# VHH binders against q989t9: the designs that were tried, part 18

Target 1, 279 residues: q989t9
Amino acid sequence: TTRILGVVQLDQRRLTDDLAVLAKSNFSSEYSDFACGRWEFCMLRNQSGKQEEQRVVVHETPALATPLGQSLPYLNELLDNHFDRDSIRYARIIRISENACIIPHRDYLELEGKFIRVHLVLDTNEKCSNTEENNIFHMGRGEIWFLDASLPHSAGCFSPTPRLHLVVDIEGTRSLEEVAINVEQPSARNATVDTRKEWTDETLESVLGFSEIISEANYREIVAILAKLHFFHKVHCVDMYGWLKEICRRRGEPALIEKANSLERFYLIDRAAGEVMTY
Key: E = the ipSAE of ESMFold2; O = the ipSAE of OpenDDE; V2 = 0.75 times the mean of E and O plus 0.25 times the DockQ between their complexes.

## First folded at step 4 (VHH)

Design y2 (framework vhh_3k1k_2; at its last look DockQ between E and O 0.01; V2 from the best seeds 0.00; counts 0 for: pae E 15.0 > 2, grease 33.6 > 24.2, SAP .808 > .668, off the site)
Fold by ESMFold2-Fast, scan of step 4:
Structure y2 (fold): chain B 279 residues (1-279), chain A 119 residues (1-119)
Amino acid sequence: as target 1 above (279 residues)
Amino acid sequence: QVQLVESGGALVQPGGSLRLSCAASGFTFSHYWMRWYRQAPGKEREWVAGISNRGTYTSYEDSVKGRFTISRDDARNTVYLQMNSLKPEDTAVYYCAKEGWYYGSFDYWGQGTQVTVSS
């Protein structure tokens, strides 16, 4: 299950230098179909070491540094000091900007295997959250987390300051006890208190009221609104797909109903390698 | 339309093993999560194990972790439950279920298969 694996002491001066390089870097347009707002990434290590390789696939070889990855000495030191280099399959920076999130989804659906997906938190703030099923939680700076990405999940940033995570995909057969090395034990934490608002019949009725205005022209925007509600209300992160289907059923437009079913399939049930969702 | 047929239940001694099978038809099997549930006499039906579409993730109820293994064969539209180190408290009718319309809902339960663990 999703949990802290350890804590790293970050050298702020050296990190700041690498973050300045990242701020001037081009982030990938791949997986933009998963983005609600500016959720984006760049590859530091991948199968080929080529910067143009942007898609994740199952492969059996140690990841190779991209040109961007080679230009980030402190992040390379963090990778090599805290993870077994030979077990790394991908290393990426994921940036979530103000009022953005990744649409609730399951990972690995297009893959013929799995990874152990680990987040090392580089930069964050109190308005950044991860969600998993019915739960919401915060990952703190310098923490290394195993993210159980095969479960429905999302992540968002609701602050003007972006969230930056170093995301490492490790060979799926490794033990979680062995994936993070040279780390400190995390401090004991208070139980997570879910301060989100209770979901009410009135709130549901308001959401379903989108049926009066939904069209091809505003579909993407409405989906993004629905995707963000679970950060602020005590609902399952995938409840948005049920709401979307009911909104479209009430609207009665066959094309919109078909799109809602396609989105649910793509993000939660099944997708082919290289498949993209279009709006 | 949707059919789930469980098989493999039997009487077995404590510490024994069984493999249950669930043959599915009437839907695109590889697109859906599958679960095993059980219902013991006088108890409510409880979740036992789950497997994601394509088999990339599995999950288990705490009392069966380390003893039971769920798997699937998408080419044959079949989900399995390998049960090892069986205990008397595992005695129940075992049902397989298909993921329903909303995530987290499971329906289209079969007739079940009886597992009895006793001396």
Scores: ipSAE 0.000, ipTM 0.133, lowest interface PAE 17.5, mean pLDDT 86
Fold by ESMFold2, look of step 20:
Structure y2 (fold): chain B 279 residues (1-279), chain A 119 residues (1-119)
Amino acid sequence: as target 1 above (279 residues)
Amino acid sequence: QVQLVESGGALVQPGGSLRLSCAASGFTFSHYWMRWYRQAPGKEREWVAGISNRGTYTSYEDSVKGRFTISRDDARNTVYLQMNSLKPEDTAVYYCAKEGWYYGSFDYWGQGTQVTVSS
């Protein structure tokens, strides 16, 4: 299950220099169908070493640094020192800014379990959270986490200060105990307290009231609102799909109902290689 | 209608092994994630293990990791839980569940199967 693999002591001066380069870099809008707001990434290592290769696909060779990746010496050192270079298939920076999240989803539906996904947390704050099913948790600065991306999950940053993770896709046959190298054991953690609000019938009825105004023109915006609620209320991260389906059922428009079913299928159940969601 | 029928529960000694089965019907089995839950007397029902619709990802509660294995057979619409190195703490009614992940839906469970680990 999703857990900390180790902790790295980050050299703040060197990290700051690389983050300054990243701040001026163009981030990809690939996978924008998963983004609810400014959820963005850039490729540091990929199959070809070409900057324009922006999608994650199954392949069997050690990843090559992109031009951007070559320009980030500290991040390259972190990759080389804390992971087996031959095992890396992709390395990306994922940035979440300005009250954004990635829609609740499962990964690897089209990749069939070929990768292990890990996060090295570069910069974060107390308004950033990860969710998995009914749970909410915080990945702390310098921690390396294994993410069980097959479980429904999400991540968000509800702060003007961005969240930045170095996300690494590792060859899938590697033992998790051997993924993070040259790491410290994490300190004992206090029990996490879930401070989200209880879900009430009144809140639900407010959400279902979107049935009065949902249309093709605002569908994506309503989906984005629904996708964020589980960060602030004690509900399952995928409950949004049930809410969306009920909103559309109450609206009674067949095209909107079909779209809600398509979203649930695409993000949670099954998608083809190269398929994108339009909504 | 969704139907889940668990079987294979028994009395077993500590350190023993047991295999649970769950026969599913009433939905397209290969499209859904499946889970096992358990409920000990006086405790809330707790998640034990899950398996993706393609069978390529599995996940486990920490106390059973390395001892329990979930699997599925889509041709037979059946989910299994192989339970090894059983401990008295594993004593519970075990439920197979179809994942219910939207508001207004429920996890569907069967009647459960009793596992008792006692010497």
Scores: ipSAE 0.000, ipTM 0.176, lowest interface PAE 15.0, mean pLDDT 85
Fold by OpenDDE, look of step 20:
Structure y2 (fold): chain B 279 residues (1-279), chain A 119 residues (1-119)
Amino acid sequence: as target 1 above (279 residues)
Amino acid sequence: QVQLVESGGALVQPGGSLRLSCAASGFTFSHYWMRWYRQAPGKEREWVAGISNRGTYTSYEDSVKGRFTISRDDARNTVYLQMNSLKPEDTAVYYCAKEGWYYGSFDYWGQGTQVTVSS
């Protein structure tokens, strides 16, 4: 399960300098099919060291710094100090903007293997959340998290200030206990109180009411709405797909039903390498 | 530029079969849903069939279920419509369509191919 591996004391001054560089840098739109809203990333370390390499694939070589990665001395230091260089396969900055989220999904379905996905939180606030199944939690600044990417999960930012995470993909055969090094142990964290609203039949009926208006023209928007609900309601992050299917069923349009099924498959069950979901 | 070119339309007898093809270019074909539409004389264009990116999912309007089969060959950037047990009411211009990225609507159409079913 997703958990904290350690805590890093971030140098705010040095971090600010690097973040300023990132703010002026080009972010990739790859994997935008996973995004509801503005979700971006940029490669700091990848297989080739080339900035144009944007997709993640399973490989066995230590990651190489991209030009952008080389221009970020503090982030490089963080990577070198807190991870085994030889184990890193990718390092990316993930930026989630206001009211954006990742559609609930499972990682690595398109790959012939898996990574150990780790987040080092660089910039965030209390209005940013992560979900795993029916659990909602907050990744705090300076914390290093292992993300169990095999479980359905999502991430969202509901603040005017974007969240920035350094996401590190580690070779999948490594022990989790060895992934993060030179870190402090997390202090006893008070369990985050789940402040989400209770799910009711009335809420469900409201959601299913989309069946009256759903069409090809608004399908993506409705999906986005459904994808965000679990951040604010006590539901499993995969429930959106059930809702969507029922909405489409009620609408009675076979094409929409097919689309709903395809989305669920793509995000949760199976997808081919390089496959992009359009809807 | 997105291009869709339909072919295979013909005059056939009731109960006959046709296979329509649509050659696509100007976009990453495998990334998009594809559909077939048809428009009969004096009627609005109607959706007939759809197929997902890898062909995993297919859908059909009720009137063609069991008779028509949509398929795709991503290596050839082509989508197909196998039409069996054709009926006079299947007479229409058949259009291939590409799904849009953002809204999920089909925003690109071919010129169509005429299918006529008559005794």
Scores: ipSAE 0.000, ipTM 0.200, lowest interface PAE 14.6, mean pLDDT 91
ESMFold2 (binder alone), look of step 20: mean pLDDT 83; pTM 0.849

Design y3 (framework vhh_3k1k_2; at its last look DockQ between E and O 0.01; V2 from the best seeds 0.00; counts 0 for: pae E 20.5 > 2, grease 28.5 > 24.2, SAP .678 > .668, off the site)
Fold by OpenDDE, look of step 20:
Structure y3 (fold): chain B 279 residues (1-279), chain A 119 residues (1-119)
Amino acid sequence: as target 1 above (279 residues)
Amino acid sequence: QVQLVESGGALVQPGGSLRLSCAASGFTFSSYWMRWYRQAPGKEREWVAGISGRGDYTSYEDSVKGRFTISRDDARNTVYLQMNSLKPEDTAVYYCATEPYSWSGFDYWGQGTQVTVSS
């Protein structure tokens, strides 16, 4: 299950310097089909060391620093100090902007132990959240998290300041206890208080009311709205797909219904690697 | 272990047709999406088409829509790419890919098969 592996004391000064470089750097819109809003990433280490390599694929070689990665001395130091270099397959910066989130989905990384996805939180605030199934939690600055990518999950930023995570993909044969090195043990921390609103029948009815207006033209926007609700309401992150399907059913347009089904399939059930979802 | 072997690549004239095959082994074929990619000289590998494990869903890159058809034969553990109305810009090494670990997000690739479209 998703959990904290350790804590790193980040040097704010040095981090700020690297973050400044990142702020001026080009981010990729690859995997934007998973995004509701502005969700971007840039490669710091990948298979080839080439900046243009944007996709994650299974490979067995230690990751190579991209030009951008090479220009970030502190982030490099963090990678070198807290991870086994030989085990790293990818390292990326993930940037989630204001009011953006990842559509609730399952990753392929965790399955069959091919990759272990780990987050080192670089910049965040209390208005940034992660969800896993019915749970909402916050990844704090300096924390290293193992993300169980096999479970439905999402991440969002609902503050003016973007959240930045260093996402490291580790070869999957490693023990989780070995993934993070030279880290402090997490102190006893209280579980994130779930301050989300109770889900009510009235809320549901309001959501289903989208059936009155849903169309091809506004489909993405409605999906985005639905994808964000679980950050603020006590529901499963996957419930959006049920809502969407019901909305489309009520609308009675076969094409919209099929679209809803295809989205659920793509994000939660079965999607092709490299496939891009458009709707 | 996962094995993918592409075949069927050839030299064809513009407007011609070609059918690629990919023989798969080492995993439960019928349970997973199969994909075709292609890589032209000097370009990055790009996704071309995908078909769901059940075969009930197919998707295509925009430039090949209406021309290419992906299909699968689960009894033979084979995925196909029927390419019609071929264009010179379709020239590339075509790769079969799969992610046999449902949630890994990582593709396994074959060795590729060369498709050349030229007059």
Scores: ipSAE 0.005, ipTM 0.230, lowest interface PAE 11.9, mean pLDDT 90
Fold by ESMFold2-Fast, scan of step 4:
Structure y3 (fold): chain B 279 residues (1-279), chain A 119 residues (1-119)
Amino acid sequence: as target 1 above (279 residues)
Amino acid sequence: QVQLVESGGALVQPGGSLRLSCAASGFTFSSYWMRWYRQAPGKEREWVAGISGRGDYTSYEDSVKGRFTISRDDARNTVYLQMNSLKPEDTAVYYCATEPYSWSGFDYWGQGTQVTVSS
């Protein structure tokens, strides 16, 4: 169950210094098949400590700092103060840029096990949201969240300023109360109101109208449009796959229909270790 | 079949003390964070205190730090809130809760226990 674990006080000056280093760093092209727009990451800690290790696998040893990770003193202090060093398996910065999101998906499908996936929010704004099934919510700066990544979910940023999260994968046998250390409990919040627009038959027919123009040349762009709609309309994040399949069925091109089925399988049902989606 | 039952609410004078109890059943109590919330008339519920499974970590809202203490007895499936130096501003219905999905989902709440602080 996705939930807030605690809050940490961020030192703005020291954080700004580390973020300036990150701004000049190369972000990974791994997992770009999950990106709708500029969703990207860089490894701070991984199994080998080598910057070239970009893909997540199940392993049983404490994560080692990459060269980039070693150059970020404040982020290392946050990791060491708030998480058990021996239980960390990966630590990454995930950056979502303007009008980008990660395609709705389930994690761990290619793994023999799973991690406890935790987000520490470094920089955000009111146009950044996370989604899970039918729900939409905002993670605030300095908050530490457990993300139940085995459920269908997405995240997006719809502002000119990017969203930056420190994402930590922790040994899957830990209990949630053991994961975050030296944290404050979150203050009670005002009731969350879902302000997204109601989904109507007219909206659905407009979306299905892509059947008139969808082709191999614009497939990626149309998928990205569909992936973003649940941030603005009260629908399940995976409804996009049903819309895509119906769009392709109406278009009547077997290759496009097969691609739609392959996307649904890859992101929601199963995928092999190291498998990459191309579309 | 999760059930939470609060008790211990009463009328007390300013500066007095009360101990609230919450008896839990229907789930693996020792594995869950337990929290106390309160709601004064015409106001939203506010978080008061929290305690991790097995009691390794506790946290408090700033206005109650140093006055309230949360504790638990996992053998008896009970969480407690010891309230000292009570103020009229502490008047509220106090609720025990399991830590739910933060923004939505099913909330496991008790029925509440009334605390009134007045002269």
Scores: ipSAE 0.000, ipTM 0.112, lowest interface PAE 19.0, mean pLDDT 85
Fold by ESMFold2, look of step 20:
Structure y3 (fold): chain B 279 residues (1-279), chain A 119 residues (1-119)
Amino acid sequence: as target 1 above (279 residues)
Amino acid sequence: QVQLVESGGALVQPGGSLRLSCAASGFTFSSYWMRWYRQAPGKEREWVAGISGRGDYTSYEDSVKGRFTISRDDARNTVYLQMNSLKPEDTAVYYCATEPYSWSGFDYWGQGTQVTVSS
């Protein structure tokens, strides 16, 4: 299950120096078909060690540092000290900012294997959240989290200040107990209260009112609006797909209906290796 | 293969109660709206109630509001329709329906279960 694996005491000065380098670095949006807004990454370790290799694919060799990764001494030290170096398949910075999220989805639908994906939280703020199914939670600074990415999930940052996570893909046959090393045990935490607004029939009918204006010209914008609602209302992260389908059904245009079904299939159900979504 | 199987239809006296069930298989149940429809003899099929994939959102035809309650049990992949204060006008075959993969515009329907309200 998605949970904290450990906590790292971050050296703030050294972290700040590396984050300043990242702030000036070129970020990629290679996976932009999942993004609603500014969701970006840069590769610190990958299969080849070459900066231009941006795609995550299944492979069996220890990851090699890219030139950018080599230029970030503290982050490189964090990777070497807190993870088994030979088990790392990818390491990247994921940056989300400016009221952005990643569309609710499941990972690994197109891969023959899967990774153990973990997040070491480098910089965050109170307007950053992760969601999984109908749950919402906050990954705190210095925490290493396992994310069960086979469940429907999302992440968002609703602040001009970016969220930065060091995301590490670990060889998938490893035990979770072996993934985070040299870490402090997470403290017991009080139960998190979900403070999102209650969902009402009135709110649902307002959302379904998009049927009056949805078209090919605004489809992506409407999808992005729907994708963000679960961060602010007590709903399941995949409910947006049901809303979109009903919006399109009420509109009655076959092309829009087909597109809604294709989105749901691609993000939640099944996609081929290398397939991309355009809409 | 999508399958929907309704059950629980019966003969009931006016003012009585009845609970219908719809067992679903062949799709990711928790991701889709489920709906109940009904068809009285000689009439067109009409929508009765709907529930979102999460179960938090329900809607009802005006004539059944306050009397019927739709619910779902994701652990059993089952949708329910609790019908209270039944009237002779509720007599119909009740169908559950869903649209999990309707790229061609087709809905999936069960075979229906008969509800008869008569003294």
Scores: ipSAE 0.000, ipTM 0.100, lowest interface PAE 20.5, mean pLDDT 84
ESMFold2 (binder alone), look of step 20: mean pLDDT 81; pTM 0.826

Design y4 (framework vhh_3k1k_2; at its last look DockQ between E and O 0.01; V2 from the best seeds 0.00; counts 0 for: pae E 17.8 > 2, off the site)
Fold by ESMFold2, look of step 5:
Structure y4 (fold): chain B 279 residues (1-279), chain A 119 residues (1-119)
Amino acid sequence: as target 1 above (279 residues)
Amino acid sequence: QVQLVESGGALVQPGGSLRLSCAASGFTFSDYYMRWYRQAPGKEREWVAGISNRGTYTSYEDSVKGRFTISRDDARNTVYLQMNSLKPEDTAVYYCAAEGYWDSGYDYWGQGTQVTVSS
């Protein structure tokens, strides 16, 4: 179940130094088919240690630092102090820039040897959210979270400053209790209150009005708009796929209808290793 | 005081047609989405058709698509439901409803008009 595993105290000065390096670094366009806006990442550790290796694949060896990872001393210290080095298969920075999200999806559909995904939150704010099924929540600075990536989920940043998480894929046979080490217990927090707007037939019909203008030329933009709505309305994060299918059904164009079905399959149901979604 | 008044319900033979009207007063009609619902005896009220506040989008429950047409006349504050090729299963009390725009506004309902389709 998605939950906090512990809290670490971040040294702000050292973190700021490393984040300045990252701000000048090239972020990868791999997995751009999942991005709605500037959702980006860069590899700090991977199978080969080569910067150009940017796909997550199943492998059985401790991850090696990339050149970028080697240039980030504080982040390396965080990885070495709070995770078992031999259990790490990938470590990445995921950056979400203003008004962007990752499309609602399930992870690991194409990976046979399931990883355990955890997040160490480096920089965030009150306008950044994670979602899972019908729920919305905030991962706070310095927290280490286990993410049950087999459930449909998303993440977004709707503020002027980017959100940055250190995302670590851990060997899947590890006990969850053994993943985060040298951590503090989280402080008591306010219960999460879902302040999103109620979803109404009126809102739905406004959204379905995209049927009047959807085309091959704007398909990706409309998908991106739909992907963001669940951050502001009390709906399931995957409801966008139902909306997209109905939009395309009302439009009546067979190619658009089939593309909507392909998106749902790819992000939620089944994808092959190396497969990418084309719009 | 808000008022929605339906009219046009009648007894008709299968295959016949009817035009329902719903006259609205007491609110700014052009700010509201208008819907038709129906309720058969002993059943819950069900959605039939809807039209956006600008009139640019219409939607229909599958069993009435191609037979029913919703429209609105903002100059007369009236929404219509043209019902063609009526079937016995269309027998119900038909209600119009006004639903508020986005996360504000209020839901209003008419008194209903009886449509009976029998041979």
Scores: ipSAE 0.000, ipTM 0.109, lowest interface PAE 19.0, mean pLDDT 85
Fold by ESMFold2-Fast, scan of step 4:
Structure y4 (fold): chain B 279 residues (1-279), chain A 119 residues (1-119)
Amino acid sequence: as target 1 above (279 residues)
Amino acid sequence: QVQLVESGGALVQPGGSLRLSCAASGFTFSDYYMRWYRQAPGKEREWVAGISNRGTYTSYEDSVKGRFTISRDDARNTVYLQMNSLKPEDTAVYYCAAEGYWDSGYDYWGQGTQVTVSS
């Protein structure tokens, strides 16, 4: 299950130097079909060590630093101090900019295996959240979290300041007890209070009102609106797919209905290796 | 200036054992992660085993787990690969590689040592 594995103390000066390099770097266009707004990443380590390798596949070799990865001494020190280098399969920076999120989805559907996916939080703020099923939570700076990415989940940033996570994919057969090294135990903290608004019939009817205007020309924009609602209302993160299907059913255009079914299949049920969703 | 020199490769029968050595010079050996790779004719170079600069963590490719053991002797600047229960499929040139924290991939490679397993 998703949980904190430990806490590390970050050297702010050295981190700031690496973040300045990242701010000038090119971020990947792969997986842009998962982005609602500016959710983007760059590869620090991958199978080949080539910057051009941007897609995640199952492989059994230690990850190699990309040219960008080579230029980030403090992030390399964090990786080598807190993770077994030989068990790393990918290391990426994921950046979420203002009012962006990743569409609710399940990972590993296109793979013939899975990874242990771990987040080390580099920079964040109180308007950044992760979601998983019916739950919403905050990952704090310096925390290392296991993310159960096979469950439906999302992440978003609703602040002018971006959220930056170092995301590490580790060999899937490792024990969670072995994954994070040289870490402090998390301090006990008060139970998180879910302050999201209750979902009402009036809110639902307003959402379903998109049926009057939805078309091929605004489809992606409407999907992005629906994807963000669960950050602000007490609903399951995948409820958006049910709303989308009902919106399209009411609109009555077969092509839009088929697209809604395709999105649900692709993000939650099944996708082929190398498959991309087009809007 | 940096040198990695592998030794210990030989012709052995299936079920036999070999110990490979890699002697390092020209860098602070104890600061480097050390790995063994192999390359069979017509195949890509394959990772075999790794050992951290602290010696605390070792890792192995699945087909060699339980048969091969990686170790290091920082006082002698040497990394070892003990190979037991050798199979014809283990026939390859074996390479030692050193990677520091700030280096990309394995830019310090040895010349390799040939292991042949045949009846």
Scores: ipSAE 0.000, ipTM 0.184, lowest interface PAE 17.5, mean pLDDT 85
Fold by OpenDDE, look of step 5:
Formats: sequence, structure tokens, C-alpha cells
Structure y4 (fold): chain B 279 residues (1-279), chain A 119 residues (1-119)
Amino acid sequence: as target 1 above (279 residues)
Amino acid sequence: QVQLVESGGALVQPGGSLRLSCAASGFTFSDYYMRWYRQAPGKEREWVAGISNRGTYTSYEDSVKGRFTISRDDARNTVYLQMNSLKPEDTAVYYCAAEGYWDSGYDYWGQGTQVTVSS
């Protein structure tokens, strides 16, 4: 059910001013366990209004602006104009840097699905992509997207210019029709052309060849490589976990096999509030 | 037949310690992720601690971090929860759960063991 909720005509001048502030701001490394490369965020609105609050938890109060959030007048205006203030639980800037992505995952496993995740695209380019299951698509500038967080998905930036989205977590009882307000309806979009390479048996064997070299020392790098493949190859975003498991199986090291299983579980199946994956 | 049997629950004073055990049978214990849950009266069941199939990874709920330790002995098909510095708010029925992976078998639950922390 991932879809565009509306389009906002962004004021580039005002946006640029705020983006300049963000460029000089500290971003959090919280949730870096989801990152393959430089994936980071900064809190604009959270439960307490304190900049130190970095983790998303279930709560029932309208989000409060953090000091950083307060210093961004245009982004505040966007939040106030296009969302119901009382429904916002969190607002963050998520920045994906060059050749970085989020490991394929499901959202809200630890939050009991109580939030609606919405993206307002602020700065992006054609080399930034989102994936959902075996589908690849692009979120365009000014577009507001509902992300079906229950489905396995990823996002990546493969350009020198980072991607910046304003990600808003909305109280989960709200209807999608009321989440985004004062927006324009999207015009007809061209169908997304899937330019990914065909997945072949030879491609698979090449990937499984990592079994010859995988170790504790390079495990994270290999995971990152695998996590990126579905952006360029026609495969399901969760297939990386199958590959990883098979790679580890062929390697024959129980510890690596365990790690592979644990990763799949954590990112796709089940995780608890505050749980962090380290590997 | 699959069984998970918790033991070790007791009445203890605040600041005390308990060690819970969960003995598993009827399935390949070493292939499962093990977790402890607890449920206090009138409250929902909550996750407490988890341990991966070979014990490499452990996780804890925030309120028990530093106080509780989860461990497992695959040779004995047993998972443990060492609980130190117990508080009244730790009072609950504690449940052991065996959780399969994506393409693995079923999840299993124990009957629970009562832990009461009171002066």
C-alpha cells in the first residue's frame, strides 16, 4: 500500500537555507545497525523535545520540537502546514550518503506497528531509490509518501549528493486520507522503469563465491555488498539473507551461520524495543 | 513431544537474586532463538531477554539491563535467566520461549514460573 499521499511545492530558497543549517548540524548514529554505509538522522521533533532523545518509542503525546527543530523555520512550516500537529509523534531528517543504504528490513517490529511512517522528500536525485519486496521506485522531490513499513524494504543513495527526507511518524490510528493535508494531488507519473540487471544462475554463483572468503573480519562488508545488490539486480530485497545464509553454510563456520540467522530474524522477523544488532 | 518447562521462580526480597531455568525437549534446541518474557498482573506480556541459537548475541529490555543475564547450555537443552538486584516491579510470571527463524519450525512456549519480589 506504499503510495504517494500528495505533493508539496517546495520553496527552494527557504529550503536551501534550512538545508544549510542541517549540513552543519550533528547527525545521530543511532540506528546505525540498520545502515550499510553512511545512513544517519537528526531529530526535529520527538517526545521530550530534548535533542538527546534519539530513539523512537511508542508514546501518546504530540511531538515537541528539539533545539535543532526550532532552528529550522521552513521545515517547521512544512510540518505545521501539511500534518496534524497532534498526530505527529516524531519528525526526523534522514540522510543517506553516497553508496549507502538501509539494510532490507521491516519497520516497527519493535513498536507493535503503532505508527504510520510518512516521507516528505526534500533533496534527492535519480540515483536514489527505494525498494519494496521485488519492486524498485523513486520518491521524487516534494512528494509525500506513505511507506508500508510492514513490508520488507530498503532505500539507497548512489550519487555524490546525499538524499534527505523529512520522515514523520504519525499516530497509527489515523487514516491515510487525513495524514497529509494541504497538499496537491499528484499528476500522472511515468511508470518507473526497472533498469536492474536480470538475476542469473551465474550471478548467484558469483555471490555465493563469498563463501570462500567470508570471515568475522569482513562479515559486515559482505553484508553491505549483499544488501546493495537488489538495487541493481532484479531480486527480492530479502534475498540477501538467503544468500548470506548459504554463503555461511558453505563456509561451514557455525558462528557465521548463527550470525546470518540472527540478522535475518532481527531485520525481518522480530526485534524488541531498544534492541540493537551488532555484528 | 515438545516441552518447555520453567523453574526457579520464588518469593524474594528486594535486592535479592534468582536464577530461572527453562528445560527444553522434543525439538532441536540449538536451532532456536530463546527468549524470556514476563507478565505482571493486569499488564501485557513483555519481552525481557533474548539469546541467539549459539549464544553469540544477547539482548535485554531496558529496565533489566545490567541486572539480568541470559545464557544457554545447549548440551543440556536449557536456557537460564540470572536475575540480580530484583525489584518489586520485576514481579511477574516469567515465560520461556523458543523461537524459530524465518524458514525454521514452530515457536514454543513454557507454562511460566512465578517470581515475586516483596518485602
Scores: ipSAE 0.025, ipTM 0.312, lowest interface PAE 5.0, mean pLDDT 90
ESMFold2 (binder alone), look of step 5: mean pLDDT 84; pTM 0.853
ESMFold2, look of step 20: ipSAE 0.000; ipTM 0.131
ESMFold2 (binder alone), look of step 20: mean pLDDT 84; pTM 0.853
OpenDDE, look of step 20: ipSAE 0.000; ipTM 0.219

